# Ledger of designs, part 11: VH-VL binders against Laminin subunit alpha (LanA)

Target 1, 191 residues: Laminin subunit alpha (LanA), of Drosophila melanogaster (Fruit fly) (q00174r1585to1775)
Amino acid sequence: SLLKHVSITTPEFHEESIKFDMWPVPADEILLNETTLKADFTLREVNDERPAYFGVLDYLLNQNNHISAYGGDLAYTLHFTSGFDGKYIVAPDVILFSEHNALVHTSYEQPSRNEPFTNRVNIVESNFQTISGKPVSRADFMMVLRDLKVIFIRANYWEQTLVTHLSDVYLTLADEDADGTGEYQFLAVER
Below, E stands for the ipSAE of ESMFold2; O stands for the ipSAE of OpenDDE; V2 stands for 0.75 times the mean of E and O plus 0.25 times the DockQ between their complexes.

## First folded at step 4 (VH-VL; framework fv_prolgolimab)

Design p5e (from p5 with heavy chain T28K, light chain N52D; at its last look DockQ between E and O 0.05; V2 from the best seeds 0.00; counts 0 for: pae E 18.1 > 2, placed apart)
Fold by OpenDDE, look of step 4:
Structure p5e (fold): chain C 191 residues (1-191), chain A 121 residues (1-121), chain B 106 residues (1-106)
Amino acid sequence: as target 1 above (191 residues)
Amino acid sequence: QVQLVQSGGGLVQPGGSLRLSCAASGFKFSSYAMYWVRQVPGKGLEWVSAISYSGGSTYYADSVKGRFAISRVNAKNTMYLQMNSLRAEDTAVYYCAKDTYSSGWYLGDYWGQGTLVTVSS
Amino acid sequence: QPVLTQPLSVSVALGQTARITCGGNNIGSKNVHWYQQKPGQAPVLVIYRDSDRPSGIPERFSGSNSGNTATLTISRAQAGDEADYYCQVWDSSTAVFGTGTKLTVL
């Protein structure tokens, strides 16, 4: 399972780095169950325009690096509730955070208010950019995977978000020919 | 609509102090980094300082480090620039600016009207 | 530390395309932002992150950045485009502005 050492954070996007402010929410409150994370925005300021992210570590393969994830897919489902008067928050959908670098992905498909949203991100360099929005070489991308520490998945897309659930998070080994059938082995969530 | 209204400034002798204020409205102030930029009349722009949304992080140009202090009170939607040990070369119009997006560092989609600071004996 | 070099002035005829360059060592690896400043006014962000355009900025304004040069392009130049233009980057949490370019619309 990817749902280990979970956190919720609010990032600051600098040109060459991302600073994360971790929410003071214990992991056991974030983990709703073995497959679902919860972000509660009700204690946050109303109309907070800052993005938030679930931080997860990938232990699906019980490996120390994630090079094997190359060509696979990160898949997850988001469901959030929000008011209807808030505006859209601009931010990446997924952040690969490594020891020495961070790469960001922005999906064409975006979630709608109060509806489940399933996303699938192919783990290849063409789907990611540097924080500055520059292309990433395969070599640099592989280094990020090698030294991957945290995968951040966006938790809010609109102002006035109340609660977000992140579920069914997994990596597949499928490439363009695998049709998403190759999945990483699920491991039990450690709390 | 977004507004940044500045106050403070004026004439001060070298070695003196001034405090600038920037009152924000029309946006979630606490969600955005804020900046100070100054401009000598007829010259270019010079970044002075930056402060994160929470105020937890502050940054300064080398030219003002140790002398200027940026701060904010989110509950008051106000950012400040405390300027100490002022020098003649600090004479400029000072602008406060709002970052383009929350958690971003792009510097200034909206700017204050500017405040003239004159340091002269 | 980085120095952003802009031409002192650029002239463009009405309806023509103006290009303002911002030179810097490996500036293409950074995000470049562009500001327009008219006399007696505060700067206005016209391009950010090399090519993104804030709302309210006309499509005539575009940006590119590669190698050692970022470029602000103003197509179909209008009289109202006459202003000073500044490029800007971040370097280790320090904002660095270009020297500025005076755009004259003829």
Scores: ipSAE 0.447, ipTM 0.816, lowest interface PAE 1.8, mean pLDDT 91
Fold by ESMFold2, look of step 4:
Structure p5e (fold): chain C 191 residues (1-191), chain A 121 residues (1-121), chain B 106 residues (1-106)
Amino acid sequence: as target 1 above (191 residues)
Amino acid sequence: QVQLVQSGGGLVQPGGSLRLSCAASGFKFSSYAMYWVRQVPGKGLEWVSAISYSGGSTYYADSVKGRFAISRVNAKNTMYLQMNSLRAEDTAVYYCAKDTYSSGWYLGDYWGQGTLVTVSS
Amino acid sequence: QPVLTQPLSVSVALGQTARITCGGNNIGSKNVHWYQQKPGQAPVLVIYRDSDRPSGIPERFSGSNSGNTATLTISRAQAGDEADYYCQVWDSSTAVFGTGTKLTVL
């Protein structure tokens, strides 16, 4: 009852687009508790290099319009377990997905195996790029926020990932943050 | 050339069941969300159901929740609508539609020819 | 549940401009899509995301959306534009269509 759109997906990156293949896992197997999502990779082939993403949707505003998030922060905590003999998976850490386009973010700091990792991504165009790796104008960035369908947060970083937890997901809204206490969790969406 | 060919309509009594089919060609079916939309003859359009490109997520209008089930078999390029516990108000022409873009959530650039479902007596 | 209200009918003289409205509470905060439906045919998408045209739709079709009203504008109306027109938005995970407008080209 906490979230309507909780998913795990595997992307195919193309030159100017992303195609997602959603995992056939019901939401109650993804949502571990009221604040934590779980992705279970234990049935994957050992050599599977495909990145996977938690999909979350923010309903605090209009169903698609998230312009008020500009200048705020996306914050989340990841914890994953994996074997030590896998390759690192090169992929974006956050994807803002809309009909207009998809914008990607790669953080400089990366999570370590078996240790909690808290990340904050400032929601401004300078922290994102197009799928082809080009800079994003503010106008194009604002168009994505206007019709934002899903935020994808990367679920695995290494081959042989076993289990990943995503917790404490927050989107700090610049208008509300500038006024004091405007904050909400992606995992708690009610209208 | 995108084509959606529908089948499975007909006359059924209240409380009965029907299954509608929508066979797709001319595009990569497994990359697109699909929709059902219905229309009472001479009246407006009503969205009924949606299914994600993989089939992992399904969505329904409140008027059909618990009675209708959308599904797809990507290997057969075919989507289905299982309609149970049919009521007189379900009488309509049913259209299947392909999402406009690979991303989903942008209803229908290509539509099937429509299939009449009549629930009476 | 949101209600998208359209006029029942609109008439336009050949070569003139038609405007079809779609009313809804705060519809300007939503993306509005427009469909054309000719008798005996399936609908065709003519405008999406308020004002964008799919490939193959003439530039004389345009759209706007602000406040409580979205508008489909058809300039230089042709006989072939005679059809029913529906607006549509997403409400959460469901699609909502407008009540529909019959456009008559005189």
Scores: ipSAE 0.000, ipTM 0.446, lowest interface PAE 18.1, mean pLDDT 81
ESMFold2 (binder alone), look of step 4: mean pLDDT 90; pTM 0.921

Design p5g (from p5 with heavy chain S30K S102L, light chain N52D S93K; at its last look DockQ between E and O 0.06; V2 from the best seeds 0.00; counts 0 for: pae E 11.5 > 2, placed apart)
Fold by ESMFold2, look of step 4:
Structure p5g (fold): chain C 191 residues (1-191), chain A 121 residues (1-121), chain B 106 residues (1-106)
Amino acid sequence: as target 1 above (191 residues)
Amino acid sequence: QVQLVQSGGGLVQPGGSLRLSCAASGFTFKSYAMYWVRQVPGKGLEWVSAISYSGGSTYYADSVKGRFAISRVNAKNTMYLQMNSLRAEDTAVYYCAKDTYLSGWYLGDYWGQGTLVTVSS
Amino acid sequence: QPVLTQPLSVSVALGQTARITCGGNNIGSKNVHWYQQKPGQAPVLVIYRDSDRPSGIPERFSGSNSGNTATLTISRAQAGDEADYYCQVWDSKTAVFGTGTKLTVL
């Protein structure tokens, strides 16, 4: 598994489903360096309020089963520039996308324009909702992890977002090595 | 069911022009990038051009840059390739192809049936 | 432009395993896609992102990619596998196809 499966996409949220419009941007224009992804919105219309997402196809998770991610943390840093005239875009911050459905996370703390924002999302059902905003059972959450195909991380928060950098993306995996000790792995480019 | 139906091929003299069409159905056309690929009979595949979902970005192989123009009309679910200043080496079967949903830039999971363009005196 | 080199032809006995290589400098850092093309037909995607299989493609098709070589593997070869095979990568803003390999099933 390699981090070479990166993308940028624009979702269309329906009551019980998400449809995506993939940006025709090659991975090597998204992947700025081994730890940083870039989304460039400068050719977008100023008042375009569609949320966009970095898609990362993990090399840290077994493609057959991602149950080991349960209880771990997804961590990342966003840094974006934006004009101040645009409106805030209401959308989830993280989407767990599987073959069957998708689960969404909205963080309480929202990033500010023009300064780094570090987020950490504990991978448990209480931090996620269905697309329509309803609670998800542990059983359903584990099914999504079992069939997990892509993790989407939001790339813009305002209509006038110009450039967004996503950096230091990693997933801690809960394990039995020691109490309170996690294993850390970074999403990186293989050359 | 995804379907790409091509038209507009034929015989043309060197220096002439031709317009290829690719009519799409069975998917939300306006949400996908589209591609043109050509193949000289008996030879391998060569990528020709790409167009973004909105038509805002266009890309060309060096061999056709400045002579070919890709376009789309999303209201008509149709993509076009305008081919100008045609040369003998442009003789090929031309395929249109649809981008795929989740993997970034693939060249396409569905292809049209192909349209023969022959450039000769 | 980058060149993806494939052998001109590969032969395999019925029921045996065929391997088709795609050579490129540091191709292991790129997503490699594989297409099957039978005579008179449009290409069909058989492997994407090095090793993933689209719906409807049999499990006996598999792929790998590391270092300077990507490989399409067809186990238990059948007569219907006889076709031309192309690898493909994206290089910056353009698509690059391999030179193509004719697979013959004996």
Scores: ipSAE 0.007, ipTM 0.518, lowest interface PAE 11.5, mean pLDDT 79
Fold by OpenDDE, look of step 4:
Parts: structure tokens; C-alpha cells; sequence
Structure p5g (fold): chain C 191 residues (1-191), chain A 121 residues (1-121), chain B 106 residues (1-106)
């Protein structure tokens, strides 16, 4: 399980850095159960355009070294409720945050309101960019995995989001020699 | 122009009750969280309570939990603080405050004028 | 619950730079807000989110936050800057204020 040291945060994106404003919510209020996190947006402005993210860390994979995750997949399920008049929020879907760097991923498939959405992100450099949108070398990517501190998973996609649940978060193990073969079934919204 | 105008308060005996009001204008009241903060004369600031934009969620300092109730009527652009079982240590100037830009735990870009509450036998 | 520690008082000469610190364990990981309060008046937000300045607040006011210390800097101090200053953070759905600093302009 990745549901360790859980947090909710609102990032401020800068040219080459991200500052995270951690929500003042204790972990026990974020954890709905052993497999589900909850984000409550009810204190926010109705049309708050800022993105929010769940912060998680997988202790099963050794919190100090996630190199073994290379070639594997990050999988998770999102479900959120929101009003219908809000605008779409542009932001990355996943952020790998290390001691010295942050890498971002934007998925082609996006979640819909009031429907469970399962995403799968292959943990390889080609799926990630720097904050400024530059490509990442394998070497730099491996350094990020080595020094990985937090995986941030997006919690809101639209203004007027009320509640978001993040569940079934998995980080698979693999290496560069793995074929990436496996049978995965997930629900994705194609647009 | 944003304005927060407070009313209520005054002198009350221990165990008594008071109700404070905060009338808002100059902004979309229903879109913002609101807060109460109090200050003992000559002392520092202490957060008392918070209420979400819709009123669906309320939060309290431990010192007032179970005794104070924050509420709002968005149609009236007004927030309230019902204070029951008042104690001497509740004596303070009470301020209402608006959440800051884009909301979300940014307290106090605008404040009311304050209301003195005195609890004394 | 975190404790935000401020110096009791800070003095600054007219036209000089005042710095008011706010100490807290790992406060750099949080957004710090600063309020100015003059006698008999409500607090006024002068800095939010560590370094952002509300409209109407002079650029002489600036903020920073890193490690265990947040700092409010007031450059070119004026007589009107004499006031109490409070830092503030959120923790566990609780607003926590610093102990407050009295700034005297000499």
C-alpha cells in the first residue's frame, strides 16, 4: 500500500520548482479506510482554480529507494463530486517529488465527474517531464526514483469540486530488463 | 468595497449566552469561508472558529468546542457566533474575518471592527 | 500543536529596515501569513503565503520562509509602521498565531 504519510497539498508551480502548501488536515482525517483517501474541498472558494494533490509514499518499496519501480506502473482510482458550472483546471496528473527534483506527468485520459476513473502510469522517463516541460533522461529519472520522497496524485480536475476519493493506489515493481508484460484491467475515460 | 460589520456582544454573567453577528458586503459572500478570531485586551490573537462557504463544514478551537456554534445565512450575507456557557476566559474582543483570495485556509484579508465580550459576575 | 515564537519587541530607526522573525518547527513547509495591528484597530493582512502582498500594502513589506524561520521585512521604516505584528499558520484545521512582536520606530 502507498497510503503512508498521506497528505493533501496545493502546489505553486514556478519556473523550475514547486512549492507545496500542505492542507492542515491530519492523516487520520484523510484516510477514509485502509485503501481510500478523502479530500474535502468545502472550505475552498466555489470557483477556486488551484489544483490539489494527494501525497503518498510506498513504504513497501522502501521509502528511501524506489529504483525498483522503474518500468513498473503507478495505478490508482479517483472518484470526485463537483458542480457542473466550474471550469477545467489545467495541471499535471502525477508528480514525482524527490529531494532535489520534481517530475510531472499528464495523462491523455481524464476523469469524468461522478464516475470512478482508474489511471495507469508507466514509470519511465518518456512519461514524465520537468516542470518547465523539458524531456527527462533515463539517468536523471533514475535519480529522481532513487531520491523519491512523495508521489503526488491529482485530486481535482474542475472548479467546484466538493469531495474526492483516491483508492486502490499501487506501485508495481520492475526493472529495465522487464518486458512490461502483464494483464491489467482498468477503467479509463477516452475523450 | 469589502466591509464586515459586527454587532452583538456586551456584558454577561458566567454561564450566560451571547450571539455575535457579522454582516458582509462588497464581495460574493457565499463563495468564501469565514472565521472568528478573538483577542484578550493587551494580549495576542486566538483563532476561534471557521465555517465553509456553504456552511456545510464548521471548525472550532478546542477551547470553545461544545460551547460555541458558528453559522451563516448566505441569503443574508451574515455570519453568526452563538456563544453558550460563557466563561471568564472568554472575555475578549471578537473579530470576524474573510477568507483570502481563492480561499482555502488563508485567513483574514478583511476583518470586522471587533466586538467586545465581557464575562463577569 | 505548533508554537510560533516571535521576539517580544523589535526597534528600528526611521528609514531603516526592520526584520521580524517567526520561529516554528519546519515552518518552511507551511505557508505563513503576517498581520499588522495598531492600537484599537483590527488586524490587517500585510503578507500571505510567505511572500505575497495584498493589494494596498506597500512594497516595503516583504516576506520569506524557509527552514524553521519565517521573516517579515519592513524596509524604509516609517512612523506609521509602529504596530504589533503576528505571524500565522494553519495546522490540523486550526489557525495558529505567533506570540506577536511590537515594532517600535525610533
Amino acid sequence: as target 1 above (191 residues)
Amino acid sequence: QVQLVQSGGGLVQPGGSLRLSCAASGFTFKSYAMYWVRQVPGKGLEWVSAISYSGGSTYYADSVKGRFAISRVNAKNTMYLQMNSLRAEDTAVYYCAKDTYLSGWYLGDYWGQGTLVTVSS
Amino acid sequence: QPVLTQPLSVSVALGQTARITCGGNNIGSKNVHWYQQKPGQAPVLVIYRDSDRPSGIPERFSGSNSGNTATLTISRAQAGDEADYYCQVWDSKTAVFGTGTKLTVL
Scores: ipSAE 0.011, ipTM 0.548, lowest interface PAE 8.6, mean pLDDT 87
ESMFold2 (binder alone), look of step 4: mean pLDDT 91; pTM 0.923

## First folded at step 6 (VH-VL)

Design q14 (from p13f with heavy chain D56G, light chain S29D N31Y; framework fv_prolgolimab)
Fold by ESMFold2-Fast, scan of step 6:
Structure q14 (fold): chain C 191 residues (1-191), chain A 122 residues (1-122), chain B 106 residues (1-106)
Amino acid sequence: as target 1 above (191 residues)
Amino acid sequence: QVQLVQSGGGLVQPGGSLRLSCAASGFTFSSYAMYWVRQVPGKGLEWVSAISGSGGSTYYADSVKGRFAISRVNAKNTMYLQMNSLRAEDTAVYYCAKRGYSGFDWGYFDYWGQGTLVTVSS
Amino acid sequence: QPVLTQPLSVSVALGQTARITCGGNNIGDKYVHWYQQKPGQAPVLVIYYDSDRPSGIPERFSGSNSGNTATLTISRAQAGDEADYYCQVWDSSTYVFGTGTKLTVL
């Protein structure tokens, strides 16, 4: 089974956590230059209303090159092919995960059930919060970006979501100045 | 087949040093966090240290912070625990262990090494 | 710093059901993992993410987790199930093991 249960607990030993299901981005599909990734939620229990995410793993972020994501843009497209029914699930749209902290972003736009949804998130501290909803300093934000392990991209919005496709994932990476100058763009499924 | 093979244990005097090694095979080593967990003979399990797949993040239990250093050499598929300023209370069987899933959390320990005894005694 | 409390020992008759508890404040908000350790051996994962079984672990092993208590259930106990059992959670930047329970099969 590819579907995984995940729990991220707040830093500082707070008694808060986010529990969700994760669909990992497989390395084999990336090596084959796939441009569309499918998540199949038919394996979920009918009464399990947890949010679900695509997990874009740390090796896709080219950690070996000391590239900074600060000031760049994360953009992606979601297509919901079946299972649009049920109530809206309240959950963050993007989670930046490092071993130092998890930072969350909630988009202003709600996707439509009947059309592709394209989201864009500027990677700056003002667009993210801690799991407990507190603002993040530049220093704390940079600590997370320096050791970024996973980017979680939300895959369900309704309780009965069955199949979601993720495509056109780009992460614009700032140069080593970390000021947004000289940005690079990587298609996640290309490498 | 996942295998973790340990070496480097033994008897050492208080204040001495030892380096433990854990050689991994059967999985993409650099994609998984690795751990050290110890057990005093006849007692329970205690987490000691963790290292991320890239080696960029390290974590330590308060009891060993400043004395122990975890490291890995991904090109050799090997993880190390450098133990300095050893105390009698560090006497334990030390296990290396692999994170159960890659790239998103620190969840569970799915495979464990055979363990190596470290005895700190005068 | 969370503390996970387990009973020191649990006894079960051959063929009957054993239940081993793991107590912690709001432990139901975390995922619990369970390990079996036989004398002289390394621990073996028997349950992960509250209730999932690794490949090779018999269906007699099951788990649950709600409120302040997680439970490992071993149905149709066998002599080979005698071991120490440990619960474990991940809590931001640390791994916490339970105090351990010795299971005796009578």
Scores: ipSAE 0.006, ipTM 0.474, lowest interface PAE 10.7, mean pLDDT 78

Design q15 (from p13f with heavy chain S52T, light chain N26R K30Y; framework fv_prolgolimab; at its last look DockQ between E and O 0.04; V2 from the best seeds 0.00; counts 0 for: pae O 10.5 > 2, placed apart)
Fold by ESMFold2, look of step 10:
Structure q15 (fold): chain C 191 residues (1-191), chain A 122 residues (1-122), chain B 106 residues (1-106)
Amino acid sequence: as target 1 above (191 residues)
Amino acid sequence: QVQLVQSGGGLVQPGGSLRLSCAASGFTFSSYAMYWVRQVPGKGLEWVSAITGSGDSTYYADSVKGRFAISRVNAKNTMYLQMNSLRAEDTAVYYCAKRGYSGFDWGYFDYWGQGTLVTVSS
Amino acid sequence: QPVLTQPLSVSVALGQTARITCGGNRIGSYNVHWYQQKPGQAPVLVIYYDSDRPSGIPERFSGSNSGNTATLTISRAQAGDEADYYCQVWDSSTYVFGTGTKLTVL
């Protein structure tokens, strides 16, 4: 499960890179149960505009790259509470992070306050862009999947976000059969 | 330079069908969401439909759901709008548009096609 | 979804400052974008994210957004600024355009 190695971070976006500031919160305070993470923003200043992210890490050894995820889907469910004043925070919804590059995705549909929101992101280069907003070549996208360190999933959407739950996070592969629906899977690496 | 060149359109009777095309150049087409926005002559703008860069997800205004179908063929750099069961209220200039370049979001349209008139009348 | 109301028309003397408003409940919580449309032409983006200008838009175009009102300001109005202007926001379920304002330069 992608939830086994979890964090909460606040990024600083630079022209061609992201610097993450990890929250000093142990994993057992982030994990509510086997499938649900919590981010608690109630100690933040009311006008804090900084986006924050759940970091999820495949705990399989990183020599098993993630090229097999190409064409599959990242799926997750968000639910958050928020005050009704304050500015909407403009930030990516998903970040694929590697040692040499970070790629970002923003979904068309966005979560609403206090309503469960299920998202599905197809893992192909056309759904992602560089930090500077440029298109991504297939070759560069595959390089990120080869050395994928963390998947970041956005935790807040409004300045006055209070608490966010992330649940049911999984990756599917391009040829997922109905019989295995909902299970976490990886395909074998070809070489 | 970014170009969106539209074709299709014309006069059609109520209940009829029409297909609009939008040919794109000057950017990596498959990396950008695309849109249809319409404008009733002498009136304001109304969003009609959106499609993701991959084409995997499509979205529609309530007024056209079930009647219109957006699609794209990325190998041809072309987006389409299939309009079925047309009504007089669908009479408008239809624009294709591209998602804004600087976006971490879907918030705005940075380039527009030249527009194509669709007239639905007896 | 919210309704974005604009005055039907605004007149400005050549060289003076025009202000076009876009009213909506809590519009200050949204990012507001503005489009210029000249007769017979497609819309052109002139302001995005409340106050940012695309390349090629002169500095005399500016924007602000707070509370229930967003404002497009055109300083030193020129004859070429005569057009219809629309505000727009993105709600997670749809795109909402303002009702449109015809700007006349006298």
Scores: ipSAE 0.220, ipTM 0.696, lowest interface PAE 5.0, mean pLDDT 83
Fold by OpenDDE, look of step 7:
Structure q15 (fold): chain C 191 residues (1-191), chain A 122 residues (1-122), chain B 106 residues (1-106)
Amino acid sequence: as target 1 above (191 residues)
Amino acid sequence: QVQLVQSGGGLVQPGGSLRLSCAASGFTFSSYAMYWVRQVPGKGLEWVSAITGSGDSTYYADSVKGRFAISRVNAKNTMYLQMNSLRAEDTAVYYCAKRGYSGFDWGYFDYWGQGTLVTVSS
Amino acid sequence: QPVLTQPLSVSVALGQTARITCGGNRIGSYNVHWYQQKPGQAPVLVIYYDSDRPSGIPERFSGSNSGNTATLTISRAQAGDEADYYCQVWDSSTYVFGTGTKLTVL
């Protein structure tokens, strides 16, 4: 997987839109290496209840068109260091941000404290909702993929998070068991 | 209004099987995860199983894993619990429940069915 | 795998304030939800995310959560409040319920 045009942001959720406040952190400080991003929360206020996200402008597939990702899986691994007194932060795990829309996903499986967390999100409309919780049609979902600008991956799950590492971020199609080599296989999908 | 109407259950011998049903109305069924929670008479509540809105993912408590199977037919707005290899300790009132919605969390149950008694006894 | 401990029973005089506690190691780091269950009935959500109240639940019901204790507070107790009350949290992939408290209104 290739991580390019990375950022860390704190979202403000509105009725039908999300405003992202970009952290003033240079990309070279976010990119720990070619496969790992780092978010440093040590300068944040203690008990900051605001969520943060890694923003990945998807050159993951070396393509600007993400329609081909339909039916595939977004996979990634998170590792956290944090204090133990912080409260859980309620927020989406993944946000698909397009020119016209934002779709959110919340996984049933949630991370535990001080343990690596591997997540896999099937890129289909049934796994996503609007900010207001409305279902998404296939047609609207495909439009979001077509006009996709950024994929946001959650960086903190609790208050008092110190450091988060995001690694092994990639998209695969179907139920492929990818090994994180950065090789992507595209299959014909129903549109 | 949200309604969850349960059916099935009853008396069964140890090692037997039962199938529970939960018919949902008043909300977009496929948009919500659904659950089974059981309660031994006179005792507390125990989470049993969960299924995502699409039905693509299922989850089970260790106490029922390998014996119970949760499923749903979204076109029928119905969720099921297939209970196999039943044991005496499975005797309980079983509730279907709906995921509460905050937009970003799986944390709670906002609506419950009326409950179905399952009795496992020789 | 938190363990949520509740008192077996709590008594309150009519019109007074009842407090039902839910103890757990660092329970304050969780979002706690509360359910009311009357005899022969299904549980009903009365508080979610520590202190939020569902539509239809009276303002007499309130919640708090910090440290190792979450608390459901029922002010101006009414006869109809007599029920079992359960706290509950979400923990990674499982739902954990408290042991339950029987509230008696005297």
Scores: ipSAE 0.239, ipTM 0.751, lowest interface PAE 1.6, mean pLDDT 89
Fold by ESMFold2-Fast, scan of step 6:
Structure q15 (fold): chain C 191 residues (1-191), chain A 122 residues (1-122), chain B 106 residues (1-106)
Amino acid sequence: as target 1 above (191 residues)
Amino acid sequence: QVQLVQSGGGLVQPGGSLRLSCAASGFTFSSYAMYWVRQVPGKGLEWVSAITGSGDSTYYADSVKGRFAISRVNAKNTMYLQMNSLRAEDTAVYYCAKRGYSGFDWGYFDYWGQGTLVTVSS
Amino acid sequence: QPVLTQPLSVSVALGQTARITCGGNRIGSYNVHWYQQKPGQAPVLVIYYDSDRPSGIPERFSGSNSGNTATLTISRAQAGDEADYYCQVWDSSTYVFGTGTKLTVL
């Protein structure tokens, strides 16, 4: 169920492919405050370039169907430390994972070393691509949201990242209904 | 085949306004961030602005913030740069450029338009 | 924001190897990209991610990046390689270009 290997196609360079290995975050959960999760990379091989991800689950809805999230915003905050000379890792920031598809997003604003980073991703097909780098249709995007298994949030940015804390993960619905809550929080790590 | 075709440009007086256009073909326009990069005569390349594929977020170099506005109309495969309150220092060849297709970053420019000269002088 | 310093000019004899450097504090921790710009033309990507070549770029072009220096190497230089060359990195929320190097093939 977890993605171990992904590949993309680089059409601008003919039929070249880029592959990367995705590393699930270790199961450690800490309560620095009620919404904070920790990823501890101090046991990783030094200069490991593999991207690592927090897996988050929707504990408010307790279901896989998230079509109501279409047009909403996913927001979260990362606080991390890294080694001084570590190479920047090229990897997507958010992955919407379903049984049949994985859709990836890379944000324009990236974190600065050892500074807190708040990210916001609008949940529409134009902000995502397939793992192979192809555009996503509305129908394909809705199929992923309808049967969403996990949202992966990137946990490291430099190969010498030591510790990352994820906090304040929420999804704001696009629904204009004043009676709705319009916000959901996700708390979990992959196990 | 990816192509970026630019139009607009010309001579304008200080304090004036000008709008540049960049028409894209050969790729799914709405799936890619687009950029403006300029080159002042006798100088190197300088990033000016960026817009996400959806058009929902825009970014600017400090030197143009508050004066320039980047926009796009995905249905027309076209991006624009509205330049206001132009200064002599804005004289440059302006290039539109497409986000590199590494898949996972905003890090480089894989295709560039032919460039449009903007001259700001009295 | 880092400053990427390149030599103003580099000369190479036809058929010989040219090396263009891009100096920056901890540049080895960034991914470096290289562009070729011929007079009156738009830049063309020749190397991306330190050492990868786009399709259509000759094998004579190669790159490296470690410590405080990235290098673009052009082997068996040809007259058509005469151009300005720029290195570039992505730094969190902005793009940093090198100062540029004019390559002359003698």
Scores: ipSAE 0.632, ipTM 0.801, lowest interface PAE 1.4, mean pLDDT 80
ESMFold2, look of step 7: ipSAE 0.215; ipTM 0.699
ESMFold2 (binder alone), look of step 7: mean pLDDT 91; pTM 0.926
ESMFold2 (binder alone), look of step 10: mean pLDDT 91; pTM 0.925
OpenDDE, look of step 10: ipSAE 0.008; ipTM 0.538

